VH-VL binders against Poly(ADP-ribose) glycohydrolase 2 (parg-2). Designs and how they scored, part 24

Target 1, 213 residues: Poly(ADP-ribose) glycohydrolase 2 (parg-2), of Caenorhabditis elegans (q9n5l4r222to434)
Amino acid sequence: ENWKLRETNLLPDVQVFDKMSIEETALCTQIDFANKRLGGGVLKGGAVQEEIRFMMCPEMMVAILLNDVTQDLEAISIVGAYVFSSYTGYSNTLKWAKITPKHSAQNNNSFRDQFGRLQTETVAIDAVRNAGTPLECLLNQLTTEKLTREVRKAAIGFLSAGDGFSKIPVVSGWWGCGAFRGNKPLKFLIQVIACGISDRPLQFCTFGDTELA
Below, E stands for the ipSAE of ESMFold2; O stands for the ipSAE of OpenDDE; V2 stands for 0.75 times the mean of E and O plus 0.25 times the DockQ between their complexes.

## First folded at step 11 (VH-VL)

Design s02 (from r02 with light chain L96P Y97W; framework fv_flanvotumab; at its last look DockQ between E and O 0.40; V2 from the best seeds 0.00; counts 0 for: pae E 10.7 > 2)
Fold by ESMFold2, look of step 11:
Structure s02 (fold): chain C 213 residues (1-213), chain A 123 residues (1-123), chain B 108 residues (1-108)
Amino acid sequence: as target 1 above (213 residues)
Amino acid sequence: QVQLVQSGSELKKPGASVKISCKASGYTFSSYAMNWVRQAPGQGLESMGWINTNTGNPTYAQGFTGRFVFSMDTSVSTAYLQISSLKAEDTAIYYCARHLDYYDSYGWPFDYWGQGTLVTVSS
Amino acid sequence: EIVLTQSPATLSLSPGERATLSCRASQSVDNYLAWYQQKPGQAPRLLIYDASNRATGIPARFSGSGSGTDFTLTISSLEPEDFAVYYCQQYSDWPPWTFGQGTKLEIK
């Protein structure tokens, strides 16, 4: 993979959404903010973004059996998972709910390809875990090592796994900005750069944080 | 400045109960889980489990699911360890230690520790 | 249950020497391993987290390395205040997050 931009400046199309969750989309590449171990704590009662995704789409749990811990230059692509349930809440308030149209957009059979697969890709990428004061976290993320790792991980994840996903939008959000303390503007820029490298449009979900929007 | 201040040492008889406090300051108490760690005399460190300081839900390590109770009072940013029916083998230093992990089962290391509370159980 | 085995149990060295402490896990913990220093009468102090990152305020002479099952804490040039007990801790998979039995670093 080529990490340099062309001599002419090439910027991806970027759209920012403040009210949409990644899981509500279809015909796109949905980014799973993954733990290095695929599925995170889903088998152990964890209840954040990745765990919720795996609970809604239990077919994705097969990937746990087929995959080891994700390496820095690896991403995991899961194509065609069906959504069997919805949810309310998160973390300690998470509760199962009957499936709703909002969470079942990817189940539309008209989105199936020639092999009968739903044309929704879920790509799991893990983020760098940061610690220390806010300044120490930012400085750590700005090292050449960490920047290179994050750009490469995102770019590898944003490349389509199948013929039907080339040029469709990448739907992402605050990758690694929760417990891993990623800097939000920096992580957004990293993903914009990765979409430029992969020649993919970006649809970015801010989840109510409007600083960027 | 992050600080965890524990209650003072206790001398107890077998069969009694003890309640150790750990008062947190210098940070938002509900943002970090609180762990309890036991160190018997001349022995190493043993994790007892933690309490989710946002919800009050405790999680106990194997072997600590009986006489040991974690609780808290969010209004005074204080976690508690209560040990009932004390036995001689409960003699140890008990530490509180914090971490941040909103996934509950994926820990950060214990970055700040209380000074420890020695509980001695003898007749 | 993940068992951490530290070696040696006791390491006798003089100030100025290099100390190398080992921690071996019974199964992979990735890089979710920390090192703590405990001096007599004090609480443990976090030195290294995620195998190789120094905690805030830890001198550069402390370094950690390793991944998976084999981990090393190195103190490049011992100072008098470094003589203490050192523990490794894993925090990877399911609780309980376990500690090694400790290595005592003492003055020769």
Scores: ipSAE 0.005, ipTM 0.502, lowest interface PAE 10.7, mean pLDDT 74
Fold by OpenDDE, look of step 11:
Structure s02 (fold): chain C 213 residues (1-213), chain A 123 residues (1-123), chain B 108 residues (1-108)
Amino acid sequence: as target 1 above (213 residues)
Amino acid sequence: QVQLVQSGSELKKPGASVKISCKASGYTFSSYAMNWVRQAPGQGLESMGWINTNTGNPTYAQGFTGRFVFSMDTSVSTAYLQISSLKAEDTAIYYCARHLDYYDSYGWPFDYWGQGTLVTVSS
Amino acid sequence: EIVLTQSPATLSLSPGERATLSCRASQSVDNYLAWYQQKPGQAPRLLIYDASNRATGIPARFSGSGSGTDFTLTISSLEPEDFAVYYCQQYSDWPPWTFGQGTKLEIK
């Protein structure tokens, strides 16, 4: 409800990164491409973005116990998770490795807030799942209902979990564009809008698909 | 346009074998797993299992192991169901249906179905 | 194995009436539930997925609700072409994926 009260909806600062992953960042809000059930299949052999994130930061799994099915107007915020491992690959190519500086930027003790928490937030937002052909999926996403839902979801997720996260970057990517069959350009725009609403910069990880952004 | 076109009806004797084909078109074959569903006359739908269209790895539901074999030919975007040692109780309509299998993701509904293949086993 | 139980087995209604079909799971399937419509001599057609999302081309009179173990398919005002057998299916994280036994919606 709060996003509707915002009087300034300026275009956010948007930076696009071709090779950087969300996990390589710190002092920011990292977006978890979540399932409705937080953590997804992390305990059942899943190995995509959400599961990888939770396995990198096992402390996050505690949040699974505290959350039920995520509602349309809900986002889950996890602050200060520590990274314990690095990885290579994705899904069936996923391999775990010793922690590297590449994935451990958020572990810097100098980034602790007044509560002693690492000032890196993970925000879990679930996307609409789309069935059918690419066109059918796109048409579904372009309905007023679904557009509103996704913009609201992203906006809610991108709103800071307190003053400590105000104006710091949101680090995201192709939210819901894999298994959920979301349209990449549309999801990019939705997140730009959401960052505008939340008055936060967007750091967008394209993983090589920069031309779509 | 997504289409799953199955082979025609089969009449077989007990003990014989049958191989049903399901040709996919209008989409990337390897992005969707192919499921097989059995429906006996006047009965409900039974999930038989599916085949991974990337690896060719079949997964069989309980009760559909042994005589049932899922296979595929990616070069022609076709999935196959072979039933050996046919029994009268195998008389049914068999459907192929796709579900999205992107990055080995979670469950997904069967959004497109073949028209079904009637297999009749009679002496 | 997750068992889906549909009720009623048969539902007799007239065109224009509201139809309510139930599907209960033996354990939680979250929102990973689909509804299919099957007309005589035809393959099943996806109506609802993820408990409440209408598939493409499905009329607005069809709606799905529920989460966890209890799910409902509602047809707000029956059309003549809606008389068919309806199946629910769960596709929770891992197999086996099962169907309900079906509800036959017949014309009164």
Scores: ipSAE 0.509, ipTM 0.829, lowest interface PAE 1.3, mean pLDDT 92
ESMFold2 (binder alone), look of step 11: mean pLDDT 89; pTM 0.918

Design s03 (from r02 with heavy chain L100F; framework fv_flanvotumab; at its last look DockQ between E and O 0.65; V2 from the best seeds 0.00; counts 0 for: pae E 8.0 > 2)
Fold by OpenDDE, look of step 13:
Structure s03 (fold): chain C 213 residues (1-213), chain A 123 residues (1-123), chain B 108 residues (1-108)
Amino acid sequence: as target 1 above (213 residues)
Amino acid sequence: QVQLVQSGSELKKPGASVKISCKASGYTFSSYAMNWVRQAPGQGLESMGWINTNTGNPTYAQGFTGRFVFSMDTSVSTAYLQISSLKAEDTAIYYCARHFDYYDSYGWPFDYWGQGTLVTVSS
Amino acid sequence: EIVLTQSPATLSLSPGERATLSCRASQSVDNYLAWYQQKPGQAPRLLIYDASNRATGIPARFSGSGSGTDFTLTISSLEPEDFAVYYCQQYSDWPLYTFGQGTKLEIK
């Protein structure tokens, strides 16, 4: 309940990128569109955003061993995962690729923190799943319960790094808008609110879908 | 409005074949997989499997391989269930039901159902 | 295969009473559990999905709870139209789906 009382409840700086991907950024917080079970289907042939991120950084899979089902007020932060490979495509077109410069920038040893970790954080936040028609899905998301849940989830995730990460960008996108059938405009707004709460700028990756941003 | 409309009741003899249709409307056909559920008289619901409406790839549940064939025609947004070599124990109501399919990676509930098709197998 | 066991097999209650239906899974299904209502001569209707999410149009008197292996469907105050057969379903073992054997809610 404390998030409502924060003095930093201002509109954050928001930048929208149509060609940048979340996983090519460094020295920031990358958002993992997570399942309740961390890693999703990475071990079962899954090949969407979360699974791709874990395949790029296999060390992240260790976190799967340490976590059970993610709770509504829980987010998982993974810091310092090394990028071993890149990729092309998505889902059924996904292919392994040798690491590219845009992804290897995260592996710069000169950027290691006081603990020897790469200063790239991946925060896993799971979204509400919506069933039914598009309208039914939207109506479900617009309930006080679900709105509160999603705002809190995002806020908790964006605050997970602590006060030291104030003003450090959150790099996100269409969280929960794929498999979970979230509404893109609504999920964008929720994340803007969460960034306001956490006093962090939002770098929003639209992946070519800029009309809705 | 989402609708799944199935073909009418069938009366068949043992050894014959039947093909049930399920016509979908009111939504994008390829965004939802189509499931088939069997319900014998006075019995519970039994999942038979489903068909991917993008690839046409069927997944059959245990006990529903061989004589049962899932197919589809995307041009008319229709899924089909064919049962060959019919037996008396195949007498049941067969339902089609959709579940959301996002790149064939997650499970979902069956949010809309057809009205069911009664298949009676009698000598 | 994940087996779902519902209890009781039959539940006899009167309108206005509280109904509690149980569904137990042979192994954890996380929250990937749905509840369906089926009235005589009709197709099943989705009531609850992901253990506790009420489907659109479902009255507030219906609620689902539980996670892992133990799940409950609760009808806070029975209406005459609520007397039907109720099935639980898991979709954790995707692409395999399984149903419970059903609970018949009948009027006393």
Scores: ipSAE 0.676, ipTM 0.866, lowest interface PAE 0.9, mean pLDDT 93
Fold by ESMFold2, look of step 11:
Structure s03 (fold): chain C 213 residues (1-213), chain A 123 residues (1-123), chain B 108 residues (1-108)
Amino acid sequence: as target 1 above (213 residues)
Amino acid sequence: QVQLVQSGSELKKPGASVKISCKASGYTFSSYAMNWVRQAPGQGLESMGWINTNTGNPTYAQGFTGRFVFSMDTSVSTAYLQISSLKAEDTAIYYCARHFDYYDSYGWPFDYWGQGTLVTVSS
Amino acid sequence: EIVLTQSPATLSLSPGERATLSCRASQSVDNYLAWYQQKPGQAPRLLIYDASNRATGIPARFSGSGSGTDFTLTISSLEPEDFAVYYCQQYSDWPLYTFGQGTKLEIK
């Protein structure tokens, strides 16, 4: 874990957005809040963030067929996925919608590399699950073991740059803060540290939660 | 803080029925499914199934789809296990236990348990 | 249906010794496996979840390892309060979550 020492003195450029979704961005690294099995429950009727992304971008479904369970030191990068549909709702309220103007950036040829792929990277990282009361969940997340694992996973994901992505912003949000019960301020700070390690700017989507500022 | 308090021990004759309560406190009742676990004398733990505390829909494990009924009363944060047509083999300790109930494709461990209710069935 | 087989059925050790308890699943459960401790006359207590995560308040001498089908609970230096029955549980196969038959850890 010597990699933690190399970049601890650098603060990343951080921007916070409250009304942008991660999948609406281009020319960036988008973070998929993954299950350790890529795609989560998409083939079994699940409807949370990862499953929604995979349903909107069918090219990502191929990765389910080609990948094994990720380990703590691994992240998965997918470059160039195209958005073919949109959605309303979440989980049990999810509904299909047609492509809207918020998706128009992917049709811009300036965002494509020399092979015609969109320069949009999606990096899948999984979070630690936390059981117990809210206090017990926080205490579990604050152990040296759990902090180190989470910083390391995020840093490895953020360092997984594809061609042309090494200084492009990481676009993320409340990684592991839903079903996995991550503490929001802590998970934000973990990602700030990981962006510092990877020497990349962070664009953080709060989805309406602005108390972070 | 979090407590699951079960009703007291029961002594019953074969053919009778029993209804065990499990009163929850210290947390949001609808955030956790309520499980029932049987432990016969000198034996291990056997999951009987669980009730969804948002919908009231029970799920029964194999072997528990007949005489066993899960129910609840959300106004008092209480889950119930009713066993009808009691047999001697129903003699056991019955535990309630909670698991986090969220919209994902994967299960959660049982983080808090009731103290257990001994049901004795003898002639 | 996923069957969990624990071994040994009984493990006789002295305080201060290292205990190693095994749980084997009939099919992969990934890391969705928990360990519980049950002392006589008490309800089970969650020790380890997701194969290797200690629950809050569980001493560091308890550790879990494994994935897929083979899992291990290790107690690095036994204390007198550790002599109990230990159960593994899988929660990977909705709606059917199952327990192993238990391993009794007793004083030699």
Scores: ipSAE 0.014, ipTM 0.578, lowest interface PAE 7.6, mean pLDDT 75
ESMFold2 (binder alone), look of step 11: mean pLDDT 91; pTM 0.934
OpenDDE, look of step 11: ipSAE 0.584; ipTM 0.844
ESMFold2, look of step 13: ipSAE 0.013; ipTM 0.569
ESMFold2 (binder alone), look of step 13: mean pLDDT 91; pTM 0.933

Design s04 (framework fv_clesrovimab; at its last look DockQ between E and O 0.03; V2 from the best seeds 0.00; counts 0 for: pae E 12.6 > 2, placed apart)
Fold by OpenDDE, look of step 11:
Structure s04 (fold): chain C 213 residues (1-213), chain A 125 residues (1-125), chain B 107 residues (1-107)
Amino acid sequence: as target 1 above (213 residues)
Amino acid sequence: EVQLVESGGGLVRPGRSLRLSCTVSGFTFGDYAMSWVRQAPGKGLEWISFIRSKAYGGTTEYAASVKGRFTISRDDSKNIAYLQMNSLKTEDTAVYYCTRHLDYYDSYGWPFDYWGQGTTVTVSS
Amino acid sequence: DIQMTQSPSSLSASVGDRVTITCRTSQSIDNYLAWYQQKPGKAPKLLIFDASNLETGVPSRFSGSGSGTVFTLTISSLQPEDFAAYYCQQYSDWPLTFGQGTRLEIK
């Protein structure tokens, strides 16, 4: 599939949520802000978005065994993972809790696809890591090479879903804007473009930074 | 355990040269950016030099106060960061700390999460 | 250069007190600010990064807030070991710069 060959890309429907987290959703594609190695530091005490997701759904860790270093034109899709735990906090404040309805929407048995899988997908896409000051990082992100890479990565990720996920929402957020020092407005736009390419609506979780979207 | 150990400090006359070393252990040195920060007696902290990991270009930055006189470098095979100090001035008198930047990907954590104990440099006529 | 100004330069407080230190910058640095603690004769210790993220192992009584040009470090209830110097630092642009420091002394 070559997104450059697409004749027209429509602006996708975009919904912005300031209080909802990605993992609170169902019947959608949830974006995993991934490292090049799937799962990141999940086995090494990591406690950010990717690690939290994998620990909530430990069966996803099987995918770690099946994947090596993710290439620039690759995304990893995991469908039907069951949520076993809820959590509070983030990073060093992370605490695990008994599963709550808030985090278990995807566990609904009525949301099974034709294969009997929970019809919720996690797509892992790794972002470019930017070295330098925020200004240097932004300048790096705006190069043709890096911008193309990120748009392709997001597009591939958002297009990777099977037939059962066509046209359903992509649920994402500040992809690559933490440890990878991505620019939030730019990363938002990149993902809007990617949703346009994939012809999918975007549900964007800002986690309190709605004004930046 | 992450450790940074500075060495090479001492008493020198103005105009002379001195090379500081920072030997690190407990982490993959090559993955991290390093900096030197100094503190004059009774004064605050001053960043003076930065070096990226090779993976991210190995580029360097300097404070205006030391640019042209100091050179930061690293030997990843030996787990050592260096600060070559030339044309030393009395105002260079300080405790010199080597520091590691926070994140192991060298693209985040520009603050300094680990510090050495410091080595004292005294420039006096 | 981005100028960092801490206030106050020094303050006296008692164990159990709530203390707030402010750091102001000459231009916006978004949230690219760190706080350090330094005790006499020791190297600085990272407390907060990205303005509000608590470094691993740092007590929860420490917290950071702010964005843009005004930042605060708060100690909710002072402990004896908290009396030290505190520095803010920006990493938004070169050169990296520190505040002049705040000395927290026991009353």
Scores: ipSAE 0.010, ipTM 0.548, lowest interface PAE 8.9, mean pLDDT 90
Fold by ESMFold2, look of step 11:
Structure s04 (fold): chain C 213 residues (1-213), chain A 125 residues (1-125), chain B 107 residues (1-107)
Amino acid sequence: as target 1 above (213 residues)
Amino acid sequence: EVQLVESGGGLVRPGRSLRLSCTVSGFTFGDYAMSWVRQAPGKGLEWISFIRSKAYGGTTEYAASVKGRFTISRDDSKNIAYLQMNSLKTEDTAVYYCTRHLDYYDSYGWPFDYWGQGTTVTVSS
Amino acid sequence: DIQMTQSPSSLSASVGDRVTITCRTSQSIDNYLAWYQQKPGKAPKLLIFDASNLETGVPSRFSGSGSGTVFTLTISSLQPEDFAAYYCQQYSDWPLTFGQGTRLEIK
C-alpha cells in the first residue's frame, strides 16, 4: 500500500485552535467535511459545515455540476473561490450576514497568483457514516478496514497539489464527527497521521470543544 | 435500553379519525428524528411520515398516500411522538410502527435502527 | 418516487445454503440502502446500512454489496433462525421506499 510506506515520517507540526473557524483562514488548505456528493444538502436546505461554506462561496457550487460522487481514493480540490457573505448561527439557527473582515481576509488581492486566482484551496473529503451505541460505533471505526479507508482518504486529500499550496498548513477540524458520528479523538489522530504522510503542518480547529485544546 | 411503545390503535369506521402515540425511553428523544411505517396485512412495509428534531428544524415529510390526511407531531417534554390520522380509509388498515432514525441529520434521513412493537389500526364499515 | 424491486419474491433453502437476494432501484441511490429482517408477528430488524455496513449484533454470515442501482444481501451459511422476510430500503430521496420483500422459507 503506497502511502503506508510513509509511516516512518516525523510527526507533523500540529497547532490547535479553540475559537477559530476553518473558513476564517487564509493561505492554507481548508478541509471541507464533505458528503460523497459534493455540496451535501446545500441545494436542499442543509445548514452544516459544508453547506455553510458553499453558501458563503457560491462559486464552489459549480464543482457540484462538474463532479460525480467521490470514490474512496478521491478528493476534490477547489482553488480561488471568493467569499461573498458571512453568517451567524449554525444548523437551524443559521442566518445570512453581510461579509465581515474575519471571512473576507481570504479575498485579499495580494493573495492572487499569477493567473489571478485567490490562493485559497478547499479540499473536500468525505467520511464514513457510523451507527450503533457509542461503544459499538467506536469499535466499528477501529476495524482495520475502516481505519485504512479513513487514513487513505485524508492522506489523499492532504496531498492535493494546489497551485502554490505545497508545504502550507492544512486547516481542519472534526471531520465526520457530527451526523456521521466519527469518534473525535480517533478522527484527530487519523488526520495527524495523514499530515505526517503528506509532510504538511496541521492547524486543527476544535470549534469550542476544549477536550483537545 | 432503547424502547419505543405504540398505542392508540383500534377499529374505526371509514372517514373517522384516530391518534397514535409513540412513547420513547432509553435515549435523548429531542436529538432524534422519528418516522411512522405501516404494514398492511400480508403486505410489505410502507414509510408514511417523518419528523425531524425540533432543535434541527422540526420539519416533516409525508408519503403521498397520507399527505393532507395524516399529521405527525412530537412533544419532547413528554417523550412522545404522535400520528394524527384523519379521514381514514379501508386502505389505511395496517400495523403501524413507530421508528427511530439511525442518525437524523442527513438531508435524506437515515434508516430505522429501532422499531416499536406496532399497533394495529383496522378501518372497516 | 424511487422504485425498489427485490428478486426473488420468495425462495426455499436448506440450512447451510448460501442465499443471495437482489434489490434493484429505478435510479442511482449511491450506497444509501439498508436491509431489514422481519420474522412473523415481529417488527423489522436492521441488518445492514449504507449497502455493506453490518449493524451491531448481526452475525457475520450476513453481508451486503452493491452501489448505484443494484444491491445484494448474502447469507453465507443459512441458519435455522434466518428463515424470515427480508426488505431493502432506500434513503437517498423522499419518499423513503422499501422493496416488496423476499420471503425465505425452509425447504
Scores: ipSAE 0.000, ipTM 0.509, lowest interface PAE 12.6, mean pLDDT 75
ESMFold2 (binder alone), look of step 11: mean pLDDT 91; pTM 0.941

